# Ledger of designs, part 6: VHH binders against Leucine-rich colipase-like protein 1 (LRCOL1)

Target 1, 137 residues: Leucine-rich colipase-like protein 1 (LRCOL1), of Homo sapiens (Human) (a6ncl2)
Amino acid sequence: GYGPQKKLNLSHKGIGEPCRRHEECQSNCCTINSLAPHTLCTPKTIFLQCLPWRKPNGYRCSHDSECQSSCCVRNNSPQELCTPQSVFLQCVPWRKPNGDFCSSHQECHSQCCIQLREYSPFRCIPRTGILAQCLPL

## First folded at step 19 (VHH; from u02 with S31N)

Design v05
Fold by ESMFold2, look of step 19:
Structure v05 (fold): chain B 137 residues (1-137), chain A 121 residues (1-121)
Amino acid sequence: as target 1 above (137 residues)
Amino acid sequence: QVQLQESGGGLVQPGGSLRLSCAASGFTFRNYHMSWVRQAPGEGREWVSSIYSSGDDTYYADSVKGRFTIARDNVKNTLYLLMDSLKSDDTAVYYCAKDSYPEGKWDYDYWGQGTQVTVSS
């Protein structure tokens, strides 16, 4: 249930109570604070900003704004995950190094995903140094 | 020393199921990718499935995709292969293989002894 009414201000709801508007909350902050899509009364940041909780890296996402990294991209899986941005704050998928497992050429930094031997998995391989190498696009 | 011991093979009817296990010891299992590889009589070895050290990502040969599931338990140091909808073409000795990536060459450095799977009417 809801907490008790407070007499000291217009708002009465404490942290964790359901809300629709900021002013319903003692914190004056009504936002997403977990994976659940509904808004709850939430503490403001140290700069007194009312900011939603964001997913850490590795969490499933649909939009960049869901992620602490501000980066929701497909990287080594069929669905998008929250992923760190590059050094220049670019939100691009990281490409796999040589030797890593792959399912398509585009996943690899080398642009070359092949099965070198019948008993081997498909791996990212260098374009040079082997006869079974892929050609540049 | 590195030890890989497969078990769970046997005789099944087409459409049947089996679960293979591979007990690993002598290395830090959770640090290495693992694979299943099979060999039918008179044939070369054929890759079946691979799994990342973390267990998060899995890969399958087209011939088994949708029918086989690879899994691992990093607490029990055990690799698994759940085989469903088995066909006579799946008849082979199944090997557990330790990947050497990222520490070694891009290949397997240790193999198990194998477990026989026979699918016959």
Scores: ipSAE 0.504, ipTM 0.853, lowest interface PAE 1.4, mean pLDDT 81
Fold by OpenDDE, look of step 19:
Structure v05 (fold): chain B 137 residues (1-137), chain A 121 residues (1-121)
Amino acid sequence: as target 1 above (137 residues)
Amino acid sequence: QVQLQESGGGLVQPGGSLRLSCAASGFTFRNYHMSWVRQAPGEGREWVSSIYSSGDDTYYADSVKGRFTIARDNVKNTLYLLMDSLKSDDTAVYYCAKDSYPEGKWDYDYWGQGTQVTVSS
């Protein structure tokens, strides 16, 4: 008896990976995203519907619908970025992580934008938990 | 070996313009933020401008904001500084600097030799 041919489990692509066909995705959903012409693996709903690809925070967007958080916000930059949504369903401004260049404290997740040296650019730096001071690591 | 070579400096009249270039080699240029730093005679080093690795975001010192433009060509591995409306106070040696981020978060790890910019009537 010919044993069941081990179906070469074609490694299904995960969410966010490029695809051409639904069958390529673990979710069995390959859809066009806002970054056309590329198609990506997307989640499948309980109702077996394929959702459009949604961008994570920090990604450029043009519409709220492009973002996983449903928040596309224009900050002091000419660019709109996907930002987190608060518990109150409010879109919060995009904030840069530690180490990134900044122009103001408001740009930083830590709310700390400091020039460490005269020849250094302004950077987002950590804020201490106890003293709430902006201190370099 | 990482190399940064500035060019384009010179003597210019107040109100004039210069374009500095920095040729980069020895590292993956497109992966690093770059900056211009200047040092005037008798003064310390002063940050002038920085640009993200992608070229999308630029930052300027208040002293040069609106007059200078930092840019980069990641294909040519070249950093630029367009300097307009030059003032006598802009006289300095201008250095190209490689950001150490993410390996070193807070400083530059490589510098060019600098190019002299002199603004004088």
Scores: ipSAE 0.565, ipTM 0.847, lowest interface PAE 0.7, mean pLDDT 87
Fold by ESMFold2, fold request of step 26:
Parts: sequence; structure tokens; C-alpha cells
Structure v05 (fold): chain B 137 residues (1-137), chain A 121 residues (1-121)
Amino acid sequence: as target 1 above (137 residues)
Amino acid sequence: QVQLQESGGGLVQPGGSLRLSCAASGFTFRNYHMSWVRQAPGEGREWVSSIYSSGDDTYYADSVKGRFTIARDNVKNTLYLLMDSLKSDDTAVYYCAKDSYPEGKWDYDYWGQGTQVTVSS
């Protein structure tokens, strides 16, 4: 029954807006999302499936269930983050990829957190070049 | 077309407060980190603060820690800078900047036009 309700079903809610039904969303996908306690308009997967979303590695978390990895641990951060699981199903430290913001060398996979230009934030930078140096912060 | 429009600058007395806004359009705002950068007269541009796309993590230059607060509203596509306890040294044009991460350049790809903040007695 969409006869007389055609006009009422023209909601075009964007990603991240609260919803109760798929058709409220421009994505046609209203599902649970670990970023909120209620359903939100969410993008479909590459296979056009409307699946619940969980946090990838590096996102803040409070519980293991929020994370795709099922690992919410406090490693090299003052707060708990979603981290990878080892082949032995143990949580391992996650470190930031190159280009990501940082405040210390230990946060970075490269172990190198520097400010390249005065207008730039501190970023994880690869240790490259002849000397493979990470200059002091 | 990416657009960043700053507002909220003006003349304020030392110890005063201002709230800067940056309206963003032409890109998926919630997917990108954002920064505030300032430029005092006759000087180069200086990083002020950065915020993750999610809004979870914030970073500040030492010169503004404890006085400035960066925030974002991913529903309204707006970046904010709340400035408290303003000093004459904070006088500058303030720009919002869209970060290029994770696209691999590790720099800003778009800048606003800037908004003038003047702190004087």
C-alpha cells in the first residue's frame, strides 16, 4: 500500500540522519550503527546490502561490540580504540597510518609524528629518504 | 565546487571571546578532517587547531591550548572555533581548511577566504 501515501514517502534523508524505515533514506538503508543508540540512514555495501555498521580500527570505543574487530583496547592512546585481532584472536595495538593526525611518535605506524609546515597539523609521516630520519617534535 | 565560508570575526577587547563559523559545501563534510589556520599581518600562516571527521579527536597548537575549542556539526556541515581569553597576539585572519587525508597528499586541498579577528584595547 503506497497508493494515497506516495507523497508521504518522498523523504530523502541523508547518511547519518535518524530513521525508522529504509524508505526514509536516500540510500534506502536504515540500519543500526555503532555510532548511535538508534537506527540511522547508512550507505549500502558494494554488494548493495543494507548491513549494520561497526567501527573500523582507530575509532574511539567503549565496548568490544562497537568494533568490526571485536577489540576495544587502550594501547598507545589515552582512550580506548578499536584495534586489530591477531591470528590467535588476541587484540593487538593499532597505529595510525601515514597522513593521519598525531601528538606523539608512538601513535604512528611509522613511529614518526612531525609538523611538515608551520600551517600543518602534526602528522604521521613515513621515515623516508637516505637517512630514514624522524626529526624531533 | 568546494566552498568554505568563514564568519564571526570582528573587533574584540583583550580577555574577550569570539565564535568563528565555517560553512562547508560541495563535498561530504563528515568524511574529512578540518583545521583552523591563522595569519597575522606580515607573517606566514600558522596552524591553530584540527578536528577529526567524526569530531571525536581534537588537536591544538600550544599557543591556544586551554583557550580555544574546535568543534564541528556534521548535520549542518559547519566547523566552529570558540575563542576565549583572547590576547593581542591572536590578531589574525582565520581560515578554515579542508584536509586532503586520506587521499594521500597530507596537506589541505581547499581554504576559505578567511575572517579577520582583531584583539585590541
Scores: ipSAE 0.471, ipTM 0.844, lowest interface PAE 1.7, mean pLDDT 80
Fold by OpenDDE, look of step 24:
Structure v05 (fold): chain B 137 residues (1-137), chain A 121 residues (1-121)
Amino acid sequence: as target 1 above (137 residues)
Amino acid sequence: QVQLQESGGGLVQPGGSLRLSCAASGFTFRNYHMSWVRQAPGEGREWVSSIYSSGDDTYYADSVKGRFTIARDNVKNTLYLLMDSLKSDDTAVYYCAKDSYPEGKWDYDYWGQGTQVTVSS
C-alpha cells in the first residue's frame, strides 16, 4: 500500500512577502503592490476578499485607504504621507527620523532641524544635553 | 571607482539661465541622495541644494530658493541644477557631492572637480 504522500507543507509566505500565486500565501491572497509592479501577499477579510497592499508609514499617499494605518495626512511639507494611528483612532502627523533632510524643526521627530556644516543640508538631529537642546553636535 | 564629473558652467549675464550636469559612475546612483555645493572666491563652501535618491523631495538654501531647481535622472546616472535669474553673487565653483547616507556619517563621501559659473555684465 502506497502510504499517504506527506504533502510537503510548502511554507506559506507571510503578509508583505513577494508572491506569484494566491496559493503561495498563508492568506491565500497575492495582490499587486501599489508602489511597484510587484505582487505581495495581502490580508484576507472575513468575507474571503483579498485586500490590496497598503503603504507603510512615511510613504506618499493621496487617500487614507492607501495606507496601512488608514491615515494619509499632510505634514509641514506640501506632501501627504501615511502616518501612524493613535489608540484613539486619530491620525498622528508623520515626523522625519534623525538623518533625514528638513526645512524646519517641526518636520523632525526630534523637533531639531540643524545644518551641521555650512556646505551640508539641514538634517533632523537628536537633541543633546540635560536640557534636550537643539544644538549642533 | 566612484566618479563625479560636473559640466555646463560658463559665463552668463545677470538675469540669465544656466544648466549644470553631474555625471555619476562607480556606484549605484539611484540609492544615494545628491547635493550641489558652491564656493565663491575667498569664501568657504556653501550648500546650495539636495535631492533624495528617489528624486521626490528637494531642498534649497534660502539664497537660491525659487530660482534654482535640482533634479536627477536615475536611468542616466545624472544630477542636474537648473539656475534661473542668476545674480553676481551666484558666481562660484559648483560641486556635485554624493551623500554618504545610509552607510556613512551625515556628510559627503565623494566630490566632483567642480564647474565654474561666472555671472557678470
Scores: ipSAE 0.728, ipTM 0.948, lowest interface PAE 0.5, mean pLDDT 87
Fold by OpenDDE, look of step 21:
Structure v05 (fold): chain B 137 residues (1-137), chain A 121 residues (1-121)
Amino acid sequence: as target 1 above (137 residues)
Amino acid sequence: QVQLQESGGGLVQPGGSLRLSCAASGFTFRNYHMSWVRQAPGEGREWVSSIYSSGDDTYYADSVKGRFTIARDNVKNTLYLLMDSLKSDDTAVYYCAKDSYPEGKWDYDYWGQGTQVTVSS
């Protein structure tokens, strides 16, 4: 039995046409693109996924989800930018190197902000020991 | 020769304010982070505040946070400490210290002679 020929609903919108729902598009994909704040009919990926446009590396961002890399972090600038993930597919924000002044562990690349002496400022210090503890040297 | 000379100390009542200055010479002042360190009678030296060479970032001990302000004028080669809401526990000799970073260890390589701050009713 020939299954019911899905009536090509002549009302489907083509690629680039404004849409509100996936079903409105011939591609069954209605997403935000780079050109307009509105949703347009877009092609599906090779994996038949409907993906919204995301910001490339170097663009300003507020959330990881805005970036193609899925990584929005502060670098050596006060601005958050879409940044490539590390080799380990981690989104790592820029942090202070060893020796810099700090106020919290999170500011340091080492994740270790300590006061070595009572008369010294807090500094980013490398972790020591087998357990990678944040201890004064 | 590197010289650091503190001034502006004195006697003040609790709740009062003082402004300390440190005149620096003998080195490129704008290239080094600077700190204030104090020593109360019978106590060890205590870190008070630090400022980056650029003056953009400042750090404070919890004991002085919100009351003290560190600043610098790289044109005048002067370090400042604005002290507001002074308490008896702030009584100490205050020292200006030059940071050795990045050339040296994570320490100070030069100190001033200090200026006495006394907070008493």
Scores: ipSAE 0.698, ipTM 0.937, lowest interface PAE 0.5, mean pLDDT 88
Fold by ESMFold2, look of step 25:
Structure v05 (fold): chain B 137 residues (1-137), chain A 121 residues (1-121)
Amino acid sequence: as target 1 above (137 residues)
Amino acid sequence: QVQLQESGGGLVQPGGSLRLSCAASGFTFRNYHMSWVRQAPGEGREWVSSIYSSGDDTYYADSVKGRFTIARDNVKNTLYLLMDSLKSDDTAVYYCAKDSYPEGKWDYDYWGQGTQVTVSS
């Protein structure tokens, strides 16, 4: 061709590549989007925001920063879970709602963790019967 | 359109190992729990293992605990099942299933086509 053209955009990293700054990414979004501690090039949301993925309440965590609530505490579980934060900036105890996966009755708001079908995992299920017993459907 | 595509099945000798993969598309993979379910010849479908959307929390049926490992890569949108110490009663079609929680009824809303695992006796 003719004379030299302006330099090409140097944002060369695709989704999922390690990064330190937004500018390294084609998406212009370098944030945490997995369990790995490193930031990765990540798609922006539908609202064009570059937001870190954070865990909802009930998810296992090790640090407050992993949680949408900024609360990672050991409340009603043998391990730390993401829990709500009150208006007084206190972490609130949390139990899993009906339908979520579980390994023990204590994890569930219903206090009832059972396997309803052979192909299903154990889930938090509403109690049934006059005495609200933890029984299968 | 949600798509789940399993691969990695095959014929293996007892005591052998296999790695199953499930490529996911058409939904935000990292937001949903995922499961492996299997169906042996002449039997109903049986839950094998589940993993939380975060990848941290894993659950296993008693029959596979200690031998199978579920994992996921939320960057590559892929679910894995590492199967070790395979036995003849592990022979089955293995399905990848997307959990409907919290949006649907408490069940799976999408299934893959399955991949055959055969452990010769």
Scores: ipSAE 0.544, ipTM 0.850, lowest interface PAE 1.1, mean pLDDT 80
Fold by OpenDDE, look of step 25:
Structure v05 (fold): chain B 137 residues (1-137), chain A 121 residues (1-121)
Amino acid sequence: as target 1 above (137 residues)
Amino acid sequence: QVQLQESGGGLVQPGGSLRLSCAASGFTFRNYHMSWVRQAPGEGREWVSSIYSSGDDTYYADSVKGRFTIARDNVKNTLYLLMDSLKSDDTAVYYCAKDSYPEGKWDYDYWGQGTQVTVSS
């Protein structure tokens, strides 16, 4: 009697998670990232083709092809980041949301990068007051 | 219970190197940003470096930039600080700190006990 094949509850991994086999991924696609020596779960096309994993906005990149947006641009940061495309398919600068670490005001969407305390990292902080000043909350 | 335990401190000569480690437990380490903070004798606490949860982005105080390297191993639940070209001014107790974001405010919610670093000829 062929015993019930224990359906290996393969915990389906999401997009971008490390994988070894296609069946580990929810997408049923485990592909090597051309830019990384690791295999990741990648999206599947409508034609059931596995696509390479691409980085979301805000991630470090070296080439446009590395980004989901197909835009890898240097902002006011010394680093190139994946940035969103405009409606006209132009690459627009990505800026960090409030709470993220920063090195300059220009890096922040708020245009406000401050150290709230001497022991704290610099963070993007919302501007406050009637004059929208870059001040700690 | 959240625990952070620093190690690797010691006495070194100027120009020497040290590697600090922080062993983390009691929380999902890979989900939180981490920082090193130091306190010199008679001084307040000073931010040294921070690293994103993913480990991809690092930030440094100007005083340590180019000399210190922050890193993390999310599999080992360990934070590291590689300290090169050490100076007398680097003498301090070094603390590992867990970022409270996104659950808390833009601060630290847990600290280690610290490890002493002494740079002296």
Scores: ipSAE 0.695, ipTM 0.933, lowest interface PAE 0.5, mean pLDDT 87

Design v05
Fold by ESMFold2, fold request of step 26:
Structure v05 (fold): chain B 137 residues (1-137), chain A 121 residues (1-121)
Amino acid sequence: as target 1 above (137 residues)
Amino acid sequence: QVQLQESGGGLVQPGGSLRLSCAASGFTFRNYHMSWVRQAPGEGREWVSSIYSSGDDTYYADSVKGRFTIARDNVKNTLYLLMDSLKSDDTAVYYCAKDSYPEGKWDYDYWGQGTQVTVSS
């Protein structure tokens, strides 16, 4: 019969809820949105594309498919990282941009990894206005 | 509206353990790095630990390395700090902080209310 708690509407699941099909989600987008293999309701891009999440440059990786760039390589770093890809489909060297977390000067494009405030993590900072702490850790 | 709410603090004996949690809402948690920062009585705030949005890269202040473990659950939108081998100088209010990178000023843009950790006796 009739029940007050039954819902027949699709597309009611919010962002982050488990799903199997796009139409279960308010976003109409059911895809991988984390490192876990499970599909979750995920926001579409501003161009209405339902894309799986992939790692930006500088993130630790094991396989090319984890990276937005499709490049998971070791260059200028002790571990494999997502790096940019050239127009010739070659993975190019990459170092962390200013503002990113770091543990050594070599990880940074600026070659400068310091802690600017006691409450701040170590970050890559620009060389302009060279700071006394811009030395190896 | 970004909200960060810490919990799990309390009174513990030296050598004891605590697990802090920070519930996050109002932003896409998995896209942002997160940090723990603490403030001892009468002191300024000091950095404790940071974790990448992915959860697999972690950073620690020298004073807590080997004793504290930062972790996150991007499904539950929760940041954790597992504190072992606690010492009296770990007594502080512990804050969860959202990093602004890659946007903004390369600083924290939101802070939690804090949870008190007291290591006594």
Scores: ipSAE 0.544, ipTM 0.866, lowest interface PAE 1.1, mean pLDDT 81
Fold by ESMFold2, look of step 24:
Structure v05 (fold): chain B 137 residues (1-137), chain A 121 residues (1-121)
Amino acid sequence: as target 1 above (137 residues)
Amino acid sequence: QVQLQESGGGLVQPGGSLRLSCAASGFTFRNYHMSWVRQAPGEGREWVSSIYSSGDDTYYADSVKGRFTIARDNVKNTLYLLMDSLKSDDTAVYYCAKDSYPEGKWDYDYWGQGTQVTVSS
């Protein structure tokens, strides 16, 4: 528009309207509330907290804070996904069982990803009989 | 009765492209990981590429990474290998292989008959 915005903008925006600052919103809460890449005027909680929407399990993520579970980990996917916390409230990555395909040791529950034969893919295997290949440096 | 039938092999010049297909029947194709394995003249069988049952994860031998693409069509029950930038050392019989996972056997349980790929001037 013409001229810069006044520093004393009225708090007129309703829920769902785009914003950059909390005070632009009637709710005084400008945060991410969907998968859309921009902030929107959003309701506060019943305890008057302005909390961002967080992704359910299975959604793509880059950081733990994006997820309702507070866990953004790689499981059976090449990319990180929101996953449930363990029963002990720890954010522990799920790892592949023995026999499954892998590209690195850390993908496997056994921490051992090797190619048993020239014609075989790399697989998660137990550390029995070939422990030297899976030992840390 | 499990059947795997490869096709699409042939003679091609260096730098050329081919698409291999593997028609699968006699099992629930979408439940199993699949692989391509090749055997050059006078050599043992060598792993080329693997793909998850869902098609989401793919794996490649270093010798083909960036040149080959594995894919599957779980509606048509067909596995593919798209081969680009072919080199003479890609000359081999290419086999489609059914993985035994998730039964935990850590091997292939069925193989196709193979299709010949020859890369020469």
Scores: ipSAE 0.504, ipTM 0.848, lowest interface PAE 1.4, mean pLDDT 79
Fold by OpenDDE, fold request of step 26:
Structure v05 (fold): chain B 137 residues (1-137), chain A 121 residues (1-121)
Amino acid sequence: as target 1 above (137 residues)
Amino acid sequence: QVQLQESGGGLVQPGGSLRLSCAASGFTFRNYHMSWVRQAPGEGREWVSSIYSSGDDTYYADSVKGRFTIARDNVKNTLYLLMDSLKSDDTAVYYCAKDSYPEGKWDYDYWGQGTQVTVSS
């Protein structure tokens, strides 16, 4: 068999630039999964735009290690996407099975999932009880 | 050893249908989630669809939702992808992928060789 492979980006997009894939953006957050002895990383993007991660209080996350603390993503709109539990545990944004972003862990009941990469399998909850856990905010 | 072997690909006209199969061996098939991932020429791999081990939960990329159906036969150790209303943009090598859960990371640990699907008039 073959391992996973993707087209390599010759250059990454900066903060504020639109992207088609999260991997196009320059930076990501990395955190150690508290439930498993591995590190997961996610690009600092939502809404197909490269955005920095921010803390719930609005301040920017400056280091990948801060993914072990509460970080959020803020769009240009007043809408704030804060997923401190998922960021803390998995450092990846929660997504619905259709790829849409989850705005909160409360949407776990709406079958939100975690996907590390665009082609990776979703870890969806609460249906299967797989790696991702639905934690209240 | 784990083996995944895709079949069923080919040349089809737009609007046509294909059924892909993936024969799995070397692991307890019924215990693992399975996915289809495709790669168009010169592009990266794109997730297409996933089905959980029980077969009850299925997921689709928006690009194929309503047109593709993923299924599995745990008795036959076979994964399927029914593709209807095919479009030119569906042209790609289609890979069968084994989920690494629960032993691995959030990724696939085994892939098939792929089967070519070409949609062209």
Scores: ipSAE 0.039, ipTM 0.363, lowest interface PAE 3.4, mean pLDDT 67
Fold by ESMFold2, fold request of step 26:
Structure v05 (fold): chain B 137 residues (1-137), chain A 121 residues (1-121)
Amino acid sequence: as target 1 above (137 residues)
Amino acid sequence: QVQLQESGGGLVQPGGSLRLSCAASGFTFRNYHMSWVRQAPGEGREWVSSIYSSGDDTYYADSVKGRFTIARDNVKNTLYLLMDSLKSDDTAVYYCAKDSYPEGKWDYDYWGQGTQVTVSS
């Protein structure tokens, strides 16, 4: 609206600024921007679409809709995580892939969580040898 | 071009506190896990703490657990290390490191220049 009796409501926020509605943004796109906890002004695609980012498997979630898989489940993890969905639309158990951070063997798909170097965090690594032991590379 | 710049180091008395910052640029900060690593005089580099890209999951070396807090601001592209109850053994150069997971080897692909923390009476 215009006039001395009304405030101007125009806002042209740049990429990365917090928003509530598309119209607040220069991009006209206010959506959940990858890994951001709040909606932010986000670039549209080259086809001018304003698409929300969804979390891949292993990311912490609160609701199924946050996940690419549509599965937000608490398996052997203390937190709910995005997990794969079966062909029968059921959420499957999921553990962390090799290379991801961990604090215990049970968090890992490999069942192997170790610190490879003194400067490295603990990571899920493949088991090795004919006995499939949890040994460093 | 990936850039990591640490700051906030200095001289502090035992029992004191410091907040380290690491300004990140040249990559999509919110997509990557980040770590702090330190190097004491005459020693090798030692892992201190790591944080998930989301900021929701944190990991600490036993030597700092309960005293240090890692945090990140994905809007300002900044990593933090809040250091409380500092001891002389915490004297070191502290480095900010970008994790390569899931795109690279299981290691860090970029490091900052470091910031000196000195704890002395």
Scores: ipSAE 0.546, ipTM 0.869, lowest interface PAE 1.2, mean pLDDT 80
Fold by OpenDDE, fold request of step 26:
Structure v05 (fold): chain B 137 residues (1-137), chain A 121 residues (1-121)
Amino acid sequence: as target 1 above (137 residues)
Amino acid sequence: QVQLQESGGGLVQPGGSLRLSCAASGFTFRNYHMSWVRQAPGEGREWVSSIYSSGDDTYYADSVKGRFTIARDNVKNTLYLLMDSLKSDDTAVYYCAKDSYPEGKWDYDYWGQGTQVTVSS
């Protein structure tokens, strides 16, 4: 009597679970994790491509490619975080208010990053005068 | 009373490294940005580096960028300056400075006494 072959229910791992091989995942995709040197089960695209795991919103990032939203931007903190895309699929970077340290004019809401004194750091400064000039106060 | 005390200065050869420390007391250290400022002999004070209160953002003068690293330990109330690849032009008294922002006018309200750094062959 051929005993019933116990179908080894290979419990496929879900999305986000640690894996070593593609076949371990229900998605058949095991890719490198951007948060750790570990491989995780990732979803397949409609084109049956395995995408690397990307960081969800609220996680610290350095590049857009790290985020599920494809949007890594500075918020009200010095930290860049994965943020949702705007309705226009644009990543609008947060700009620094007056008084914050800066390294370029583009970082400031005022578009004015200047060193007020030789011993002081560069800061975002409001533009002054009729011509809205970026001048030391 | 607010106190800032620098340490770690000394004599070093060109290409050498130093680590400066600034011990802070008398205020909530974690709430304020901190800076290093230096003064070479016969020159004015020059901004070197600044660090955000959280420690997440750092800023450097072009003259020290890639060579110096500013850091802080908010538990120990200590500011650090790691100085690598030191040059003769880095010879100066190095001061720790407390940022007055947001209460003050975008300046420093307290300074340390300074620590001497001498880079010479």
Scores: ipSAE 0.709, ipTM 0.933, lowest interface PAE 0.5, mean pLDDT 86

